# Designs tried in a protein design chat: miniprotein binders against q96jn8r1131to1294. Part 15

Target 1, 164 residues: q96jn8r1131to1294
Amino acid sequence: TLEFLENHGKNILLSNGNRTATRVASYNQGIVVINQPLVPQLLVQVRIDFLNRQWTSSLVLGVITCAPERLNFPASACALKRAAWLLRGRGVFHNGLKICEKFGPNLDTCPEGTILGLRLDSSGGLHLHVNGVDQGVAVPDVPQPCHALVDLYGQCEQVTIVNP

## First folded at step 3 (miniprotein)

Design mA2
Fold by ESMFold2-Fast, scan of step 3:
Structure mA2 (fold): chain B 164 residues (1-164), chain A 89 residues (1-89)
Amino acid sequence: as target 1 above (164 residues)
Amino acid sequence: GPEEDLYRALELMWKGEELLRQGDFEGALRAFEEAVRIAEKAGNPDLLKFVVDLLRLLAYLAYEHGFYEIAKEALKLAIEIEKEAQRLE
């Protein structure tokens, strides 16, 4: 069963059997990681439950290639340089560098109820799924093992893991 | 003592500047926030003014790179600290 790891950003509260993550303060310190490695064909999905429009930008999705169980998370996923490939707004980022300008929908404008998914294909390509629709390969050749992460940044204050 | 506090604040400011160079806007903000804490405790208006300039630079760079929340927090802190530094003069 997919759950968020007990190791998470300091502003996160886990509930609903560790399947719901709520950011209870500020706009940052909201990184959560799925408890299982993202193996090929595993589809990990989260639903946006609550948006606070006091803030401008919203959640970040991606993968990390370091072991997450004891990782000291930075305040924002964007501070994870070498070990992270991230989807933020419409961009794809690695090592703090934007490696793709426009990919998929703008994550800063996804409404409450949107279901976002991450999946590796058989060739190691990282796919984004939006409301069940595969957006294509955001990142080719992701190193293994890797772990799906969600950064409840800015507007996004709550997400819940949902089954396909 | 006062000399140790001054040195620690300067070291954090230098660390924050290096983090800015690397594009780590969140790390830079945290380093500058700690420098502010030390400078406030020391009651040193000149040190606070140095951190204000760095916070303004951070806000500008963060905004240009799309880190709007960080830019907003840096600018908010800069305004608050500038007022405090002026009061201490």
Scores: ipSAE 0.000, ipTM 0.212, lowest interface PAE 13.5, mean pLDDT 85

Design mA3
Fold by ESMFold2-Fast, scan of step 3:
Formats: structure tokens, sequence, C-alpha cells
Structure mA3 (fold): chain B 164 residues (1-164), chain A 89 residues (1-89)
């Protein structure tokens, strides 16, 4: 069973059997990590439940290759300078450096109800799925083991893990 | 409001890091300086600590590439802002 880890950003409250994450303050400190490694062909999906348009940017998602159980999370996932591959807006970032200018839809404009998915293919390519549609390979050759990460940044104040 | 300004400061940090990795050390320093101004005004020690990390990274890369004056400016600012972040705790 997929759940968010109890180790998470300080502004997060977990509910619904640790399957729903709510950011209860500010715009940051909202990193959550799935409790199991993202193994090839496993599709991890979250639904955007609530957006606060007071903020400019929104949800970030991706993978980290360090052990998450005791990681001291920074205020934002994009501040991770090691072991992180992230999707933010339309960009793809590796350890804080933009490696692709435009990939998939703009994550800052996805509405409430959008289902975002992460999956590794058999060659280690990280795929983004949006409402069930595979957007293609965002990051090739992701090292393993890796862990799916969601940063409830800015506009995105609540997400829920949903099954395929 | 203050929280929206802090989001802007964070965007400046990300832009500065992109400039840094492109070898635009001067541009990176200016972006980080503006982020510092916003974070200090907001009294946010967490964001200041993140900028300090990036300023130290800038100093290291600039120094390794022979841009000694920029490296010194970045490190001096990092030390100053680290003290400010500790004071705000």
Amino acid sequence: as target 1 above (164 residues)
Amino acid sequence: GPEEDLERAFELMLKGYELLEQGDFEGALRAFEEAVRIAEKAGNPELLKEVVYLLRWLALLAYEHGFYEIAKEALKLAIEIEKEAQRLE
C-alpha cells in the first residue's frame, strides 16, 4: 500500500491513512515522499485537491535517490542540490539545475482534480503521466533506488494518492 | 504581501543558480543579493540559510574558475547573512 512517509516538511499534515497531504501554512515546507521505492513499472499517482491562487507557482514532483526516512528536508524541493530530479512549471531540473526548458504541460496551471503520475520504464526513464496520459520521458537513466517526491509548493495545498 | 515576496525571492535564488551554472557569476551574485534583500526584510531565517548555501556554492565555483573578486564578495555576503539568519532564530 502506497502512503506518504511520516518524515515530511514541517507545514504538512497527513490524513486519510497517510494518503492525503495538506500544507497548513505559508507557501513552502511542503515536501512529502512515497513510502516505497519507485521501482520500474510502478505508477505512483496523486490528485490535486486544493489550489490557492494567492501564490504564483505550484506543485513540484519528481524523484530523489537518497534515503528519505531521516532526511532533513529543505523549505523547497528545488533547493535540493544533490540526488534530485524534479519537474517544476514546464522545466526539468537535476540537483537545482534546469536540464530541459519545456516538457509536458505547465504544472503551475494544472487545475484541481488533475491526476499526476510518476513511473520508471524498464530502461530507467522517468515518465510523467497527466490524467492518465503518458507525457514521455522527462529524465533518462534515473539511478536506483529512487523515491517519488511531491512538493506542495505555492498554489498546491492538498494532494491525495490515488490508485491506477 | 510578505509571503508572495518570499516566493519571488525564492524564484530569484533559482534564477541565480541557473546563471551560476552557466558561468555568469556576476549575474548570479546580483540575483542572490536581491533575494537576500527580500528575505531579510521579511525576517525569514530559513530562506536566508538557503541563499547562504547558494552564495557559498557561487564562491567556490567562481574561485575555481579564477574569478577571485566575485568569489570574495559572495563569501563575504554569505558570512554576513549567516550571522543575520542566526540572529533571527
Scores: ipSAE 0.000, ipTM 0.233, lowest interface PAE 11.0, mean pLDDT 84

Design mB1
Fold by ESMFold2-Fast, scan of step 3:
Structure mB1 (fold): chain B 164 residues (1-164), chain A 89 residues (1-89)
Amino acid sequence: as target 1 above (164 residues)
Amino acid sequence: GPEEDLRRALELMEKGRELLRQGDFEGALLAFWEAVFIADKAGNPELLKRVVELLRRLAELAYEHGFYDIAKLALYLAILIEKEAQRLE
């Protein structure tokens, strides 16, 4: 079963059998990682449970290609200087550098109840799914193994893993 | 308490810095303004001076990106808060 790893950002509290992540302080230090590699055809989905409108930006999601079990996470996923491909707002980022200006919907405006998914296709393309709708290939040729990451940044203070 | 107020002000300053990096000048201004309120209530002129520096940086970046109204407002606020910090010293 899919769960969030016990290694996570310092402001995270895991509950519901490690399937719900809550950021309990500030606006950052909210990175969580799924407990198994994102293998082709596996759809990993999280639901946005709670948004705090005091903040402007919201969650970031994507993949990392380093082993996450003992990784020392930075305050924000976009500060990762290693192998990371991230979706934030409408942009696609690789190690902090914006590599695509407009992809999919604006993640900063997704309401509570939105289900966001990550999936690798057979060619190594990383797909974003929003409420069951495939947005297309955000990142081609993702190196493997890779791990799905969610950064409960800003507005997004709680997410729960949901089954397809 | 005083420790929590200091932590909150520092968090708001960092939040504003992140928002500036994202180009969210209005969000940054609101975050810095909340930090000003906490610092002023605490009677902390050093903290007020640090927020003034951030407001000036906001004004510069907003101006460079064509957000002239926000830039002007941030500069006016920086001048007013600097005078308040001097009064508290």
Scores: ipSAE 0.006, ipTM 0.228, lowest interface PAE 11.4, mean pLDDT 86

Design mB2
Fold by ESMFold2-Fast, scan of step 3:
Structure mB2 (fold): chain B 164 residues (1-164), chain A 89 residues (1-89)
Amino acid sequence: as target 1 above (164 residues)
Amino acid sequence: GPEEDLRRALELMEKGRELLRQGDFEGALLAFLEAVYIADKAGNPELLKRVVELLRRLAELAYEHGFYDIAKLALWLAILIEKEAQRLE
């Protein structure tokens, strides 16, 4: 079954059979990674459980193409020194650089209860799903294998993996 | 008075440094901007120069951590504030 890896940011506590991730301190050090590679047609979904409005930015999600089991995570996903494609706010980022100005809804404003999904299509395109609605291709031709990543940054203090 | 303004500005600068150590770039920026306001109101170019150094440090750390927008903003503000400090000399 889908779970968050035991290797994660230092402010994360895993619970609920490693299907719930809680950031227990500060606003950063909250990166978690799904335990299985994101293979074509697999839909990985997380629900936003708790938002702390003290912070202005919120969660980041995307994929990394390096092996995550022993990766030394930086304070935020956008600082990853390994190959990463990330969705943050309305932007798409590759290795910390913005490659698309506006894609999908603003992730900084998604409320508690929002279900966010990542899926690869048969051509390797990375799709974002929001409450079951496919937002389209955020990143074409993602190298494989890749792994779904969630950064519980800022407002987002808890997420839970949910089944499609 | 001037002594109170100096003390308050130094307190804000130290608060900002502590926020930087915690990785709170947004909080640090706000603390440093409050110090800028006090220093500018007091017409104190030495204080402004001290905050410029801290804004450059914030930009450096934010850049290292992939916070490019905050890094660019902090550098831009540092340039503007340094120019104001030179005007007040």
Scores: ipSAE 0.000, ipTM 0.166, lowest interface PAE 13.2, mean pLDDT 84

Design mB3
Fold by ESMFold2-Fast, scan of step 3:
Structure mB3 (fold): chain B 164 residues (1-164), chain A 89 residues (1-89)
Amino acid sequence: as target 1 above (164 residues)
Amino acid sequence: GPEEDLRRALELMEKGRELLRQGDFEGALEAFWEAVFIAYKAGNPELLKRVVELLRRLAELAYEHGFYWIAKLALYLAIEIEKEAQRLE
């Protein structure tokens, strides 16, 4: 069963058998990581449960290639120094550098109820799925093992893992 | 509304300044980046330019303290945001 790891950002509270993550304070310190490596054919999906319109930007979604179980998470995923590939707004970022200008929908405008998915294809391409629709390859040749990461940043205060 | 957005952006800029004083470069970058998104949504080039100055200061301090990737990211963002502020004018 897919779950969020108990190692997470300090503003996170896990519930629902570690399948729901809630950010209980501020706008940051909301990084969570899936407990299983993202292997080819595995589709990891989260649903946006609650948006706080006090904030403008929203969740970040992606993968990291470092071991997450004892990682000291920074305040936001964008501050990760180790190998990280992140989708934020419409951009794709690798260790803080924008590597794609415009990919998929704007994550800052996805409403409550949106289901976001990450999947590796057989050649190591990272795909984003939005409400069941494959957006294409956001990042080619992701190193393995890698782990799916969600940063409950800004507006996004709650997500739940959903089964396909 | 516009008044609400301005207030939020200014709060985040001040929060980022305090985080810089504490040596929390990652937190400062995050706070300033949030302020950028609000300023951009509001279509406010003056506010964007103010955040750009803070990002440049962040880059300088982060570099001096050995946080090279944060310095590079902050500088990159400052350059891109300044271009956008000029476009909005």
Scores: ipSAE 0.000, ipTM 0.127, lowest interface PAE 17.1, mean pLDDT 83

Design mC1
Fold by ESMFold2-Fast, scan of step 3:
Structure mC1 (fold): chain B 164 residues (1-164), chain A 89 residues (1-89)
Amino acid sequence: as target 1 above (164 residues)
Amino acid sequence: GPEEDLRRALELMEKGRELLRQGDFEGALRAFEEAVRIAEKAGNPELLERVVELLWRLAFLAYEHGFDEIAEEALKLAIEIYEEADRLE
């Protein structure tokens, strides 16, 4: 079963059998990683449970291709300089560099209850799913193995892993 | 009210300065972005001028440390503020 790893950002508290992640302080230090590699056809989904509108930006999600169990996470996922492909706002980022200006909906405006999913297709394309709807390929040819990452940044203070 | 908005924006600007000292350029940008939102709604040009100065400082430091994308976002925000200020006059 899918769970968040015990290695996570400093401001994260895991609950609900490590299926719920809550950021308990500030706006950053909120990175969590799924406990198994994102293999083709596996759809990993999280639900936005709580938004704090004190902050402007919100949740970031994507994949990393390094081993997450002992990784020293930076304050924000977009500060990762190696082995990271991330979706933030409307942009797609590789190692901190924007590689696509507009993809899918604006993640900074997704309301509470939104279900966000990541899936690899058989060709290594990374797909974003929003409330069950495939948004298409955000990143082609993702190296494997890779691991699904969620950054509870800014407004997004709680997410829960949900089944497809 | 206006005094509450001013205090909140000043708190965000101070938070951003602290984040710059920590090397958290992305966090600083988000704090300054929220301060801009408050200042624009309040129609406070003095507050906007202060935030723009901090955005320039952020852009310079981010660029020097190789955070080119953060630097670009800060510059784009500063330009947008100047354009909005011209429209409001």
Scores: ipSAE 0.007, ipTM 0.200, lowest interface PAE 11.9, mean pLDDT 86

Design mC2
Fold by ESMFold2-Fast, scan of step 3:
Formats: sequence, structure tokens, C-alpha cells
Structure mC2 (fold): chain B 164 residues (1-164), chain A 89 residues (1-89)
Amino acid sequence: as target 1 above (164 residues)
Amino acid sequence: GPEEDLRRALELMEKGRELLRQGDFEGALRAFEEAVRIAEKAGNPELLDRVVYLLLRLAELAEEHGFEEIAEEAFKLAWEILEEALRLE
């Protein structure tokens, strides 16, 4: 079954059988990773449970290509650089660069209850799903193996893994 | 309260500085934007002065690296803060 790894950012508490992640302090140190590699056609979904509107930016989603079980997570996912492809706001980012503008909805404005999904297609293209709707290919040809990552950044203080 | 607002604004300014060092100009802008919001709501002119300095530095570095839209946005925000401060003198 899909769960968040017990190796995670230091501000995270896991509950609900490691399927719910809560950031309990500040705005950062909130990276969590799914316990299985993101293999083609596997849809990994999280629901936004709680937003703290005192912060400006919100949840970041993406993939990492390094082994996550023993990784010393940085304060935010953007510091992972070459190892990460990230969706933040409306942008797609890799290695500190914005590689795509205006992809999908603005993640900084998704309300509580939104279900966000990540899936690889058979060609290694990374897809974002929003409330069950495929937004298209955000990142082509992601190196494998890779792992789905959620950064409970800023406004987003809680997410829960949900089944399709 | 005011102590929590000061701490949060300082955290955002430090995060923005870190992001500038990494070349993440968009991330830095977002951090400074939130610091501005907190400082304005708190009515803290010292915090506003500090974040204006950081926004102007962001604008300069972003322009040098070809991120003209981010540079313009950072400059515009800094200018708006400075203009409002002059009205309140």
C-alpha cells in the first residue's frame, strides 16, 4: 500500500498509518516521499486537508531521482537541484530553473479538499492530475527510478494519500 | 502577536536570501512578498525598510541573469512601499 516514508522533513508528523502528513511548525522542513517508486501508470494522489492562509506560497509536488530512504532532506524541495523536478504555483522547475510557465492550475490557490495526483506515462512523461483531471505532461522523460514527493510548504500544513 | 510576526518576517527574509544565493529569483520574490505583507499588517517600518533593500537587490540580480519579468515585479513592489512610506512622513 502507498504510504509516506518515515524518512521526512523534520517538521513533519505522520499519522493514519503513515498516509497523513502534518507540518507542525514554521513554513518549511515539510518534505515527504511516497514509499514506492513512481512506476508507469501508478497514480499517486494526495488530498489537501488544511491550509494556513498566513503564508503566501503553498504545496509543491514533484519527483526525485535520488534514493529517499536515508536522504537528509533540505528545508525546501527546491534545494534538491538536479535530483528534482517540481511543480510550484503554475511553474515547472528543475535545478533552480523554471522550465515551463503556466502549467495546470496555480497550486498556490488550490483550496482544501483538492486532490492532486502524479503519474508517469509509458514514455516517462510526468503527469499532474487535479481532482481526477489529467493536466497533461509537465515533464517529459523523467529519469527512473524516481519517487513522488510532496513538500508541505507555506500554506499547506496537511495532506492525506487517497486511493483512486 | 507582534513577536510572532517579527519572527515570521525574519524567517521569510532569510529564506529569500538563501534562494537568491541559489539563483532562485522567483522563490526569493515570493518570500519577500510575504514578508512585505506581514510587515505592512504589523505596521513595522524597520521590517519594510529591510525587505525593500532585499527586493532591490533581487531586482538587480534577476535583471543581470535575464529574468526581466521577476526583476520588474520586485522593483515595482519596492517602489510601491517607498512611495507609501513617503506619504506617511
Scores: ipSAE 0.000, ipTM 0.194, lowest interface PAE 15.3, mean pLDDT 86

Design mC3
Fold by ESMFold2-Fast, scan of step 3:
Structure mC3 (fold): chain B 164 residues (1-164), chain A 89 residues (1-89)
Amino acid sequence: as target 1 above (164 residues)
Amino acid sequence: GPEEDLRRALELMEKGRELLRQGDFEGALRAFEEAVRIAEKAGNPELLLRVVELLYRLADLAWEHGFDEIAYEALKLAFEIEEEAMRLE
């Protein structure tokens, strides 16, 4: 079953059988990673449970291609300078560099209840799904193995893994 | 010029560190706020991220000593500055 790894940002508390992640302090230190590699056809989904609107930016999600079990996470996912492909706001970032200006909806404006999904296609393209709708290929040719990452940044203080 | 701005920002960061050592959290916050203004004007994301780390330190120390409002103000500024640094990169 899909769960968040016990290795996570220091402000995270896991509950609900490690399927719910809550950021209990600040606006950062909220990175979580799914417990198994994102293999082609696997759709990993999280629901936004709680937004704190004192902050103006929201969650980041994407993949990392390094082993996550012992990774020392930075304060925010966008500070990852190696092996990271991330979606933030409307942008796509590789190792901290913006590689696409506009992709999909603005993640900073997704309301509570939004379900966000990550999936690899058979060609290694990373897809974002929003409420069941495939937004297309955000990143082509993602190296494998890779691992789905969610950064409970800013507004987003709680997410839960959900099944189709 | 850019070299003068860098020197001034580093001086303010050091002043803020000294104020933190003295327990003057309000003074430290003001020094870091001025360093932020200079770093923003210079468009220097590395400088901005260095001030963010000092604001975390300020927030932790202020929280430990019961200055909760100053701690929260420091964290809010740190968030704003981190966002600006990411936009510059």
Scores: ipSAE 0.126, ipTM 0.553, lowest interface PAE 4.2, mean pLDDT 88
Fold by OpenDDE base, second read of step 4:
Structure mC3 (fold): chain B 164 residues (1-164), chain A 89 residues (1-89)
Amino acid sequence: as target 1 above (164 residues)
Amino acid sequence: GPEEDLRRALELMEKGRELLRQGDFEGALRAFEEAVRIAEKAGNPELLLRVVELLYRLADLAWEHGFDEIAYEALKLAFEIEEEAMRLE
């Protein structure tokens, strides 16, 4: 089953069989990684459960290609400088560098209840799903194995892994 | 142009200062990083050094509040930019 790894950001509290992540302090230190690596046609989805409007920005979604069990997480995903492909706002980032200006919906404005999904296609393209709708390829040729990463940043204080 | 770059950089610096006041250290760092980018593009060592000062303040505050990694990144960037600024003078 899909769960968040015990290796997570310092402000994260896991619950619900490690399927729910809650950031319990501040606005950062909220990175979590899903235990099973992405494989082609596996749709991994998380639901935004709670937004704290005291903060700006919101969750970052993406993948890492390094071993998540041994990763020393930075305070935010934007500080990942290697082995990281991230969706933030409407941008796509690789190792901290923006590689696409406009992709899909603005993650910073997704309301509570939004279900965000990641899926690899047979060509290694990483797809973003929003409420079950395929938004297209966000990142082509993602190295495998890779793990889905969620940074509970800013407004986003809780997410839950949900089944398709 | 250079005037526009200066204006934008100053705006980012102010934004960063505001974020610091709010305790948004990550946001402040991002703002300062962007200011650095603009300053580098403009080849303005004075502007770079002004951002460096803010980075050091960020580092101090971040450290005080337990955000060690942000503090470290700010210091690292400050050091790199100082060296660059000296090369441009």
Scores: ipSAE 0.012, ipTM 0.281, lowest interface PAE 8.8, mean pLDDT 90

Design nS1
Fold by ESMFold2-Fast, scan of step 3:
Structure nS1 (fold): chain B 164 residues (1-164), chain A 112 residues (1-112)
Amino acid sequence: as target 1 above (164 residues)
Amino acid sequence: TAREVIEKWVEAFNKGDIEKLKELLSDDIVFEDPSGKRIEGKEEVLKYYEELFKKYPDIKIEIKLIEVDGNDVYVWFLMTFTDENGEKKTITGFTIFEVKDGKITHIEIIEK
């Protein structure tokens, strides 16, 4: 079964059998990682449960290729300097640099109840799914093994893993 | 404190005060931005600031959020200036500062 790893950002509280992540303070220190490597055809989905409009930006989704079990997480996923591919707002980012300006919907405006998914295809392409709809390849040829990451940044204070 | 160092840095930047900026930077400072630009050393970073202030005399930074985590200071800011065409611009940025012994040792711009 899919769960969030016990190793996570300092402001995260896990509940619901480690399937719900809540950021209990501030706007950052909210990185969580799925407990299994993202292998081809595995669809990992999270639902946005709660948005706090006090903050401006919102959740970030992506993959990292470093081992997450003992990783000392930075305050924001955008500060990961070692092999991270991230979807933030409308952009695709690799190690802090924007590599695509407009992909999929704007993640900063997705409402509560939105289900966001990550999947690798058989060619190593990383796909974003929004409410069950495949948005296409955001990143080609992702190195493996890789791990699905969610950063409960800014407005997004709670997510829950959802089965397809 | 690290927060106070960054608040002083913003104040000095907004005044174009090169002498005050010089006091706040470590000798071995590294500046990086999302275009892949990397500037090493206090003298080189100060030259960059001098050129920036000459090109954009009205450039200002407004801190929207500031948070400290150990030696790191995370800042979300608005930067306003008039561009080469005389047009007013506002950009947002996310910057990570590293502060050690009252000096800024690293500046990393993640978002512009």
Scores: ipSAE 0.000, ipTM 0.200, lowest interface PAE 11.2, mean pLDDT 83

Design nS2
Fold by ESMFold2-Fast, scan of step 3:
Structure nS2 (fold): chain B 164 residues (1-164), chain A 112 residues (1-112)
Amino acid sequence: as target 1 above (164 residues)
Amino acid sequence: TAREVIEKWVEAFNKGDIEKLKELLSDDIVFEDPSGKRIEGKEEVLKYYEELFKKYPDIKIEIKLIEVDGNDVFVVFLMTFTDENGEKKTITGWTIFEVKDGKITHIEIIEK
């Protein structure tokens, strides 16, 4: 049911019925977006398939509030600014600001096989799930509609959508 | 080119040359430090450099990797300096620069 949008960063190749995203070049231009809005209680999950240890930072997860179907994606999700709430490393970021220092595990150290999930609760709180475990509310009151985003940045060169 | 702007930035940084750094930054530059703090505007970023050079007079950067993708330049630096205890330190830093019209418009430092 869930798929990555055909509109994505230029270094992405989609396969497996648009359920697997592979970054085929460099360290950036790896943004992918889920094909459906993240509505309350929908759990979107991706599995880390391949890590290239030549890079130090890894994938970024989050939501964007702009329409992704025709968006000219920047090289990195951090450049989306006001439109994005992002989980990077151990921090939560919005509009270039770190709004939470330590939330969940360090995403830069999650190994291959880790399953990462995003879910909105009924009050608009964004939750991160790690290997099935709810880490709590990373961002309260996310504007809707919003769309789940994965930035295959740095180490993370492949992810696959996993059904709940 | 974007690459040349970054190479000039490294040269100016290594010389502690605030005037040359000033010429390479856009007026509305945004700098994101390793802690996630956001510094906005050329004058504020120059103040940051001034304090950095005052604190670490021997700080040097060596480019280990530089890749250009459109307006973005990804750089891996080897940075050397003497810390507050008199110990020589070497760290590897990852930085994303955005360059537009020959000026650096955004600097994001990725630490690990």
Scores: ipSAE 0.000, ipTM 0.195, lowest interface PAE 11.5, mean pLDDT 83

Design nS3
Fold by ESMFold2-Fast, scan of step 3:
Structure nS3 (fold): chain B 164 residues (1-164), chain A 112 residues (1-112)
Amino acid sequence: as target 1 above (164 residues)
Amino acid sequence: TAREVIEKWVEAFNKGDIEKLKELLSDDIVFEDPSGKRIEGKEEVLKYYEELFKKYPDIEIYIKEIEVDGNKVTVLFFMWFTDENGEKKYIIGETIFEVKDGKITHIDIIEK
């Protein structure tokens, strides 16, 4: 069963059998990681449950290729300068460097109820799914093993893992 | 404390006080921005500040949120300045600082 790891950002509270992550303070310290590697064809999905529009930016999601169980997470996922491929707003980032200006929808504007998914294809391409629709390859040739990461940043205060 | 170093840095920045900023930066400081620009070394970062203050003499920043985790300080800044077209701009941005031995060793600007 898919769950969020107990190692997470300091402002996170896990509930619902570690399938719901809530950011209980501030706007950051909200990184969570899925409890098993993202293997080819596994679709990991989260639903946006609550948005606080006090903040401008919203959630970030992507993958890391380092072991997450004992990782000391930075305050924001975009501060990861090693082994990280992230989707933020309209951009794709590798280790803090923007590698694509516009991919998929703007994550800062996705409403409550949106279901966001990550999947590796058979060639190692990382795909974003939005409400069941494959947006295409955001990142080719992701090294394995890799782990799905969600950063409950800014507006996004709660997400829940949902099954396909 | 790390928090106190950052609060002093904000005060010096808002005054355009290059000498005070110099006291707060480590010799091996690394500065990074969202475009991937990387500046290494105290002298180079101070040159960046001098040019920034000349270009935007009214630039000001204010701490909206500050979080300390060991030697890392994450700050959400409200900033305003007059742009090249004479228009007053207001932006909100996140910056992550690392502090060691009372000196800032790393500045990473992450735009919201």
Scores: ipSAE 0.000, ipTM 0.273, lowest interface PAE 11.9, mean pLDDT 86

Design nS4
Fold by ESMFold2-Fast, scan of step 3:
Structure nS4 (fold): chain B 164 residues (1-164), chain A 112 residues (1-112)
Amino acid sequence: as target 1 above (164 residues)
Amino acid sequence: TAREVIEKWVEAFNKGDIEKLKELLSDDIVFEDPSGKRIEGKEEVLKYYEELFKKYPDIEIYIKEIEVDGNKVTVEFFMVFTDENGEKKYIWGETIFEVKDGKITHIDIIEK
């Protein structure tokens, strides 16, 4: 059973059996991590439940290859300088560095109800799924083990883990 | 609150959103950097931002810590951008903001 880890950003409140994450303040300090490694064949999905449009940018998602259970999370996922591959807006980032200018839809414009998924293929490629549609390989050869991460940044104040 | 104003400013800066930055700055804002450069007035500060974003389109500020003391907000951050040689730069810094009536009236950048 998939849940968010109890170790999370300081503005996060977990509910619904640790399957819903709510950012209760500000625009940042909203990182959550899934409780088990992202292994091939596992599709991890979250639904955007609530957007606050006073903010301009929105959620970030991706993977980290460090152990998350006792990690001291930075204010934003993009401040992770090691072991992080992230999708933000239309870009793909590795350790804070943009490695792809345009991939998939603009995450800053996805509406409430959008389901975003992460999956590793058998070759270690990281895939983004949007409302069930595979967007392709965002990052090839992700080191393992890795853990799915969601940063409830900016507009995105609540997400819920959903089954495929 | 003062914190909320500065958090909106950081988000708008990272998006390169000149219109949103314009809404957050007072007409008589003062901007100071560690070299002693001083820019006065909203239009001049916006011109500086436009030039900065054109030169460094991937520039972003990632917050490490925000401290609030009344109308004063101190932000410790990483600034990330690609320089003229194609090299990624990471700058640790601190900025002190002053907020009045929902508008930023002073920005003072200090190096770490």
Scores: ipSAE 0.000, ipTM 0.199, lowest interface PAE 15.3, mean pLDDT 83

